VH-VL binders against q20498r280to473. Designs and how they scored, part 5

Target 1, 194 residues: q20498r280to473
Amino acid sequence: LELTDLYMRTGKKVPVIVEKCCASIEDQGIVTGIYRQCGIQSNIQRLRAKFDSGAEPDLHEFGQRDIYSVSSLLKQYFRQLPNPLFTYQAYPKLIEAFEKEDSLSEKVESLRFSLETMPEAHYRTAKFLMEHLTRLCKSKSLTDMTSKNLAIVWSPNLFRPPPTLNGADTHLLSGLNVHTAICDFFIENSESLF
Key: E = the ipSAE of ESMFold2; O = the ipSAE of ESMFold2 at other seeds; V2 = 0.75 times the mean of E and O plus 0.25 times the DockQ between their complexes.

## First folded at step 1 (VH-VL)

Design p7 (framework fv_prolgolimab; at its last look DockQ between E and O 0.03; V2 from the best seeds 0.00; counts 0 for: pae O 18.3 > 2, placed apart)
Fold by ESMFold2-Fast, scan of step 1:
Structure p7 (fold): chain C 194 residues (1-194), chain A 121 residues (1-121), chain B 106 residues (1-106)
Amino acid sequence: as target 1 above (194 residues)
Amino acid sequence: QVQLVQSGGGLVQPGGSLRLSCAASGFTFSSYGMYWVRQVPGKGLEWVSAISGSGGSTYYADSVKGRFAISRVNAKNTMYLQMNSLRAEDTAVYYCARSYYDSSGYRFDYWGQGTLVTVSS
Amino acid sequence: QPVLTQPLSVSVALGQTARITCGGNNIGSKNVHWYQQKPGQAPVLVIYRDSNRPSGIPERFSGSNSGNTATLTISRAQAGDEADYYCQVWDSSTAVFGTGTKLTVL
């Protein structure tokens, strides 16, 4: 389901799957390469099916045995959203705001304005995820996952240009570099942006 | 300036019908969901209905399902509430309200002045 | 369907802080919005998404939401703050309003 449709159905700020996965990872995911190391595909599919059916599996016990499947599940969830977390609609404004402004304060103000235009469910879920990643960065000496490293693994799951964007004018690598830079900035400045 | 101007209220017999109108100005009407909220004299606020910016999705409170129909004509910047099979308990001040950007049933950032509907014999 | 319970009335002395609560099962998991309604007038949005202020709303108005209780806080109360206050959530494709609280400024 698209985030807004899910929000209309439940009224919850953040999807249960996002809330539970983040909690499990903060509790049990201070391990080398969190979010970079892949989980077990069969475990990911089974957990996803339980959440999709409306069940709320206990990720505390599961996370103790296989935290990498929990982190992989969360990335897959965001990657498979019909409208990406940062939305097709906000995408061009976010890119422009990030590339146009040279000073930190102006960049924060411009991005904050663009983020505020996103639908409620997208804004709240983005805030929740970015703050989660910011907290994980405090443990980078144990995980080897800096904000830049987290941005590299996360950005492909959060940003997609609108389908009608002319691909001939945009090199894929250029898009990847900008997405990583924006994601890194969001992780480092989540308290100021949301 | 965002403005919502209402019309169409009045006195009607039980079982009768009324249509309320809400004319919008100062914003791109088709980009915002719209709501109807009512307030029975001396009581609190009660949500009645919502319609998406495109008009493709509509929502109703259980108390009015099957009797009320929300609609909009984006070319005229106007939203309507068709009220059928009216009952004494439908007597209330009816407000139209704008939702946060392109949503229905989220938050009500601008409200019309209200229109009194009295259902009595 | 959630039931949002508010106190019937709250009194506050001029210049003091008023707190209006909105109780609901697991309300902290939902976005809470607050409206002010003065006699004979349409409601006005004063707080959205738990703690955010619309442009034009004084900094004296703030909000919080956790567990089973959301709270609207009005600091340095003024005579003009006297009104009915309603909390609101979106749940199951419906908007649900609280029972309303009459704030009296003494």
Scores: ipSAE 0.091, ipTM 0.701, lowest interface PAE 5.2, mean pLDDT 88
Fold by ESMFold2 at other seeds, look of step 2:
Structure p7 (fold): chain C 194 residues (1-194), chain A 121 residues (1-121), chain B 106 residues (1-106)
Amino acid sequence: as target 1 above (194 residues)
Amino acid sequence: QVQLVQSGGGLVQPGGSLRLSCAASGFTFSSYGMYWVRQVPGKGLEWVSAISGSGGSTYYADSVKGRFAISRVNAKNTMYLQMNSLRAEDTAVYYCARSYYDSSGYRFDYWGQGTLVTVSS
Amino acid sequence: QPVLTQPLSVSVALGQTARITCGGNNIGSKNVHWYQQKPGQAPVLVIYRDSNRPSGIPERFSGSNSGNTATLTISRAQAGDEADYYCQVWDSSTAVFGTGTKLTVL
């Protein structure tokens, strides 16, 4: 289900699964390789089934068993969004704004304008997630997860170039490198961007 | 070296108040959930309260809910337990403990030295 | 009433194997941790997640957990193993400790 549709159905601009998983990770997930290490597959499937049924699983209990299943599920949720978090529609402008060589303040302003073109549910959820990742970076000595490391594992789940109809795209593979870079920039500068 | 140093215990009358402190060193305090566990002398361990690393989530045993308040000041590397409306049943040695989690399990890996609280008239 | 039941005491001859049980309904579905407490001292973690040893705990300490029973096993018991032992699980946001077992080494 697309984020805008979920917002219209529930009245919540940030999905409950995102809120609960982030809170669980901040409480119990200051551990080595959080978001890098994969949880036990059966635990991930069990958690997913509970959320799919409309239940509110006790994530503290699940985290006591396997916090990596909580972080794995969260990444999977974003990867499976029909329109990615940073939307197909905003993608070209975000990449263009990021790749311009200008002052930090001009780059932040340009990216901020582009982020504000996103639907409200995408904007609010992106703000929530980036602030979560920024807070998590303060524990990098314990997790071995710097902002760059988090960007490496997160960017494939957050950015997707729009499909093209003719396959004549000239820079698709080079765009993969920029996804990590822009994600890292968002994590490092979330307070200024949102 | 991880160290948890406790203070603040003593003798109080029923209905009185005390504040326990647990001062941490040798690790990034704000990255760890912290717990209070008590033990009546000669008896077993009983969980009392917990607080997340950020301080955003707190938890209490039913026996102390509404009377005890756990808090932390991460800038000072210190956790507190404010104990109000104390009862004779609260007499115990109080331990603070750090929790840690990785792919191998969730556990209380370091404990403070314990602080005796005696509630008697 | 505590959820986790342990025998009040267990005795073992020096050099023999001690087994301390922790009983609970379907405890095999939970991660069980074990703590050793010597008189006048804070507890020390000796086994976590059923069977893992922290650094510094001798290999003669081992653990298992299935069904309704978790077991701490101490092989080649030494005088220094004499202590109280507690199992512990999480139940949602609550840490639940067993009733405690005094191990006496004869």
Scores: ipSAE 0.000, ipTM 0.447, lowest interface PAE 18.3, mean pLDDT 84
Fold by ESMFold2, look of step 2:
Structure p7 (fold): chain C 194 residues (1-194), chain A 121 residues (1-121), chain B 106 residues (1-106)
Amino acid sequence: as target 1 above (194 residues)
Amino acid sequence: QVQLVQSGGGLVQPGGSLRLSCAASGFTFSSYGMYWVRQVPGKGLEWVSAISGSGGSTYYADSVKGRFAISRVNAKNTMYLQMNSLRAEDTAVYYCARSYYDSSGYRFDYWGQGTLVTVSS
Amino acid sequence: QPVLTQPLSVSVALGQTARITCGGNNIGSKNVHWYQQKPGQAPVLVIYRDSNRPSGIPERFSGSNSGNTATLTISRAQAGDEADYYCQVWDSSTAVFGTGTKLTVL
């Protein structure tokens, strides 16, 4: 279900699954390798089924020991969006703005304008997620997850090049790529971008 | 070492067909978008077609749309260009190229050696 | 689709600096890539995103892009730099190449 459609049906600009998973992770998920380590697959599927049915899952059911099932579920949710969080439509402008050689302030301003072209649900959810990841960076000594480490594991779930854009694919995992770099920039600069 | 080795090409009559191949080695082929770029002898470069790493998305220049078909078989590390209804204006050297991207954008970092296609009666 | 205009030819004396321009409306808002093509050979990427050099390209190759003009600069020109040079930008799904410049080293 596209984020815009979910917003129209529920009136919530940030999906319940995103809101509750982020809150749970900030409460109990300040642990080594959060978002990097994978949760237990059966636990992930159980949580997914509860959200899909409209039920309110207990995100603390597995305790801190498998909080990774909550973080895995959240990444999976974004990975499976029909239109990625940073939409197909905004993607070319976001890449262009990020890649343009200019001052930091000019880059931030250009990216901010491009982000504001996204539908409201995408913009608000991106703001929510990036601010969550920025807060997690404050705990990097406990989690071993820097902004760059978070960007590595998150960027594949957040960006897909549009089908009409040449030379790109959702399966590109080629090391230093623009998706990781721009995601890291968003995490480091979320306060000024959103 | 990254290599793109092309095969196919040759002389065909107008209206004929030809299939070009681009065999890749030295990298994870399925992770890269691939391109065909052509060059009329003595003239400049012209983009022809592109295919995503998975093969799920294909793109064509207006001049070849409906006549050319790009494809890939990732298990064989090979990309193809099927050229149908060939015209004299399709006479060119055809290059395959790998697309690479990072924070600096998309660019063609490796090219095949080129394959001449001549369309004449 | 944008048209990228390059001079047909540029001549430079050995050891001197060559500048090859690529003109396009608001090209400064785009990322410009440059390719070198020697006779009978495939193109080789020499500059990407306006000013970055791939590994193996000598430091005497540099680039800039602002306003309506991108420029490839080759300092201390050598005989081996004699080639055709193409700029390239993206227009959505299309790679757009400049008209090409023949660099002659005298």
Scores: ipSAE 0.005, ipTM 0.469, lowest interface PAE 12.9, mean pLDDT 84
ESMFold2 (binder alone), look of step 2: mean pLDDT 92; pTM 0.927

Design p8 (framework fv_prolgolimab)
Fold by ESMFold2-Fast, scan of step 1:
Structure p8 (fold): chain C 194 residues (1-194), chain A 121 residues (1-121), chain B 106 residues (1-106)
Amino acid sequence: as target 1 above (194 residues)
Amino acid sequence: QVQLVQSGGGLVQPGGSLRLSCAASGFTFSSYAMYWVRQVPGKGLEWVSAISGSGGSTYYADSVKGRFAISRVNAKNTMYLQMNSLRAEDTAVYYCAKEGLWFGELYFDYWGQGTLVTVSS
Amino acid sequence: QPVLTQPLSVSVALGQTARITCGGNNIGSESVHWYQQKPGQAPVLVIYDDSDRPSGIPERFSGSNSGNTATLTISRAQAGDEADYYCQVWDSSTAVFGTGTKLTVL
């Protein structure tokens, strides 16, 4: 289910699966390669099924044992959203704002404006996730996951160009490097952007 | 109904290689993680390796990292353990095992019959 | 390295109750699983998630887990219960087994 539809159904601006997974990872995910190392696929599928059925599994004990499956579940959840976290609609605006502006303050202003045009559920969930990743970066000496490393593993799950059906092939204008760069920027500047 | 049938094993000199096989039936193989657990004769159980249902993620005990490689071919319902640079301390009965159904607490609900690997010194 | 400590051996009289302990720091916050292994055979799961029984395991097998000790309880012990018993937890990216306990039924 799309984020806005889920929000309308539940009244929650941030999905339960996002809140529970992030809390588990902040509690038990200060481990080498968090978000880079993959979990066990059958565990990921079964946990996902529990959340999809409306259950709210307690991830405290689970996270102690298999935090990589929790982190993999969270990435998969974002990757599989019908409209990406940063939306098809905001995508070209975000890329343009990032590439056009050459000063830090101008990038922040332009990106913040574009982020604020996103639907409430997307904005609040993006804020929640980016702030979570910013906190994890404080433990980079233990995790070996810098903001750039986190951006490399996260950007494919958060950014997708709009379908070329509408006349523009945005794949040609933005590459993997741009997605990684903008994601890295968001992690480093989450407090100023959200 | 669930069956894990093992093959491979035998006597090998230190520094040699062996490949163990575990053929599974009675469940949807690709939906479950699979494991290798070993036991030195007369001693306790030691976890060796794990592989996710898709084969995309692998895990190893520190004692075997860099020497052992776990793999699976889901189309054949078979899991493998490639053991290289074998040492006398690797002498053990090796069991393949299937992931249990409980979501957060990984356990082994079915085990193969075991395969003896002897590394002479 | 995490260690799960079990007594080397436990003896029980026919028909009486055997208790096998598994000690570990804050093990009550873990889920403990128990395996039975008879000589020359593969281990068999007898308890999972502290207290749940797999299909086919008799009700006389039960488990508990709190604080620093998990316990496997075998009531109305039978000769066929003679075996080695191992506790197990999953510790983030690895499975940790207990030292094992030999149960003798007198």
Scores: ipSAE 0.000, ipTM 0.434, lowest interface PAE 16.9, mean pLDDT 85

Design p9 (framework fv_prolgolimab)
Fold by ESMFold2-Fast, scan of step 1:
Structure p9 (fold): chain C 194 residues (1-194), chain A 121 residues (1-121), chain B 106 residues (1-106)
Amino acid sequence: as target 1 above (194 residues)
Amino acid sequence: QVQLVQSGGGLVQPGGSLRLSCAASGFTFSSYAMYWVRQVPGKGLEWVSAISGSGDYTYYADSVKGRFAISRVNAKNTMYLQMNSLRAEDTAVYYCAKTEYDILTGPFDYWGQGTLVTVSS
Amino acid sequence: QPVLTQPLSVSVALGQTARITCGGNNIGSKNVHWYQQKPGQAPVLVIYRDSNRPSGIPERFSGSNSGNTATLTISRAQAGDEADYYCQVWDSSTAVFGTGTKLTVL
């Protein structure tokens, strides 16, 4: 389901699946290639079905056995959102603000303004995820996952151009590079942006 | 024992259509993502399309978007590739493949034998 | 479209070690898979997730992935190792294959 609809149904600004997966990964995911290494599809589907049914599976025990399936589940969840985390509506403004040749402070201010126009559930979930990734970067000597590396694996799950954008999504090479760059910027500057 | 049996290839004129089939056995079909990968004779491998185990999520290479449609019928353990508006550059051996891993990060762990599609006048 | 660069061909003497490279910008941040393809046959997975071997693949096959280069290493090369080898990653929602390397065992 869409994030705003889920928020209205549950009263929670951040989905349970996001909170539980992030907590599991911060506890048990300080391992080489976290988020880069792929998980096992049958494990991902099983966990996803439990969350979709309203259950809250014990990710502490599961994470000890297969943390890569937990991290893959979280990426899959964001990838499959009907409206992406950073929304179709905010997408053009976020890309425009990021690509301007402004000072760091001006870029932060314009991006912060655009982020604040997002629906509350999207804003709070984006803040939660970006702060989680920022904390993981503190362990980069153990995980070999810098903010750039995390941005490369995460950006395709978070940014999609609007479907009605005159076929621009057909020429994704430019978009893929900018998605990685903006995601890396968000991870490095999450405290200033959110 | 995993098996992927392909059918539906052949000769077609430019602008024509073909549907490829990949019949699967030996695993729980609906639990795993499937793919189409092609290879021009004497050239390298090119990924064409992906479909989730449920069939709800599909992905396409830029070269085939709008022309090809991937689908599956889990009750029949069969995956399809509907190819429309075929071009000479679509001439290739088409392979179906599966993964035990996440659809957009995992390997192609088992491959079908391939089916030749020739687009020529 | 993103490109993974492999050498067109690599030659190795029988019993020696072959190394096939796969170059890509920040490839070390991605899962790299390797496939072996013999003439007239479908590809076979030989290494997945950088360094893991599927059941049935001999221990002579190993992989590594760091920075801008992934490497497939085939120790104690045998005549039966002659084949084309392809690296592969996922870049966003697109699977990208390397340009392919023909391995010749002399």
Scores: ipSAE 0.027, ipTM 0.702, lowest interface PAE 7.6, mean pLDDT 90

Design r1 (framework fv_relatlimab)
Fold by ESMFold2-Fast, scan of step 1:
Structure r1 (fold): chain C 194 residues (1-194), chain A 121 residues (1-121), chain B 107 residues (1-107)
Amino acid sequence: as target 1 above (194 residues)
Amino acid sequence: QVQLQQWGAGLLKPSETLSLTCAVYGGSFSGYYWNWIRQPPGKGLEWIGEIYHSGSTNSNPSLKSRVTLSLDTSKNQFSLKLRSVTAADTAVYYCARDSYDILTGYYMDVWGQGTLVTVSS
Amino acid sequence: EIVLTQSPATLSLSPGERATLSCRASQSISSYLAWYQQKPGQAPRLLIYDASNRATGIPARFSGSGSGTDFTLTISSLEPEDFAVYYCQQRSNWPITFGQGTNLEIK
């Protein structure tokens, strides 16, 4: 289900699956390669089905056994959103704001303005996720996951260009590099952007 | 104690659709994954797919294009349809319940009696 | 697809002897392995889950061990009813796969 539709049904601006996965990972996911190492596909599918049915599995117990499946579930959830976290609608504005401004202060102001035009559920969920990733970066000496490393693994799950732009492989590769750069910037500057 | 009873057509011709149903007695249908597994004569076990009480399904990629899994929660039943059968689909077909713990899952603690399906011209 | 290879294909023993059955995975499956027993004309019966946990009602003579790629099912002292085919099953990756089976037969 799309984020805005889910918000309208539940009254929650951030999906339960996002909230619970992030909490589990901050509690039990300070481990080498968090978000880079893959989980167990069967465990991921089972947890996803449980959340989709409206159940709220105990991720404290599960995270002790298999935190990589929790982190993989969260990435899959974002990857499979019908409208990406940063939306098809905001995509061109975010790219332009990021590339147009030279100073850090001006870049933050332009991106903040563009982010604030997103639907409430998308904005609040993006804020929640980016702040979560910023906190994980404090433990990079233990996890080997810098903001750049997190951006490399996360950006494909958060950004998709509008359908009309997907025509050529060489142009897609250029866009993927920009996605990583923007994601890295968001992780490093989440407190200023949201 | 939970029991599974299964039924369906046992004799098919190539190109027909196999249809099997499994009914759950003596326990809750909700909260479990319900599986189909087959065994060709004299050979090992092959997992076909699973369905959760919400209707969510997973199927073996080798069979996915031909497999449809469905459930009827009002009757505590779930069903398998396998399209375009060939002689290679001749097997005993079993329905089975996943373990009680759906978070760890994927071990079959309750099985149906099995249905022999023969595909011959 | 994860391939499970069971050995030996056939094991001939007498009642009272110890049986050791092996299952090897083509890649690491942690502890996500189960063992089943199947008698002629019957559905499989769960014996062991998560590599070493005995299922409800399964006699203490059955035990499982292993992790990663190498797993073992042990029957400490064979009873006449234990002569059957045994299958291992992994739940680590999709699709769920089974080994080809080990036939435990009377010598």
Scores: ipSAE 0.007, ipTM 0.524, lowest interface PAE 10.2, mean pLDDT 86

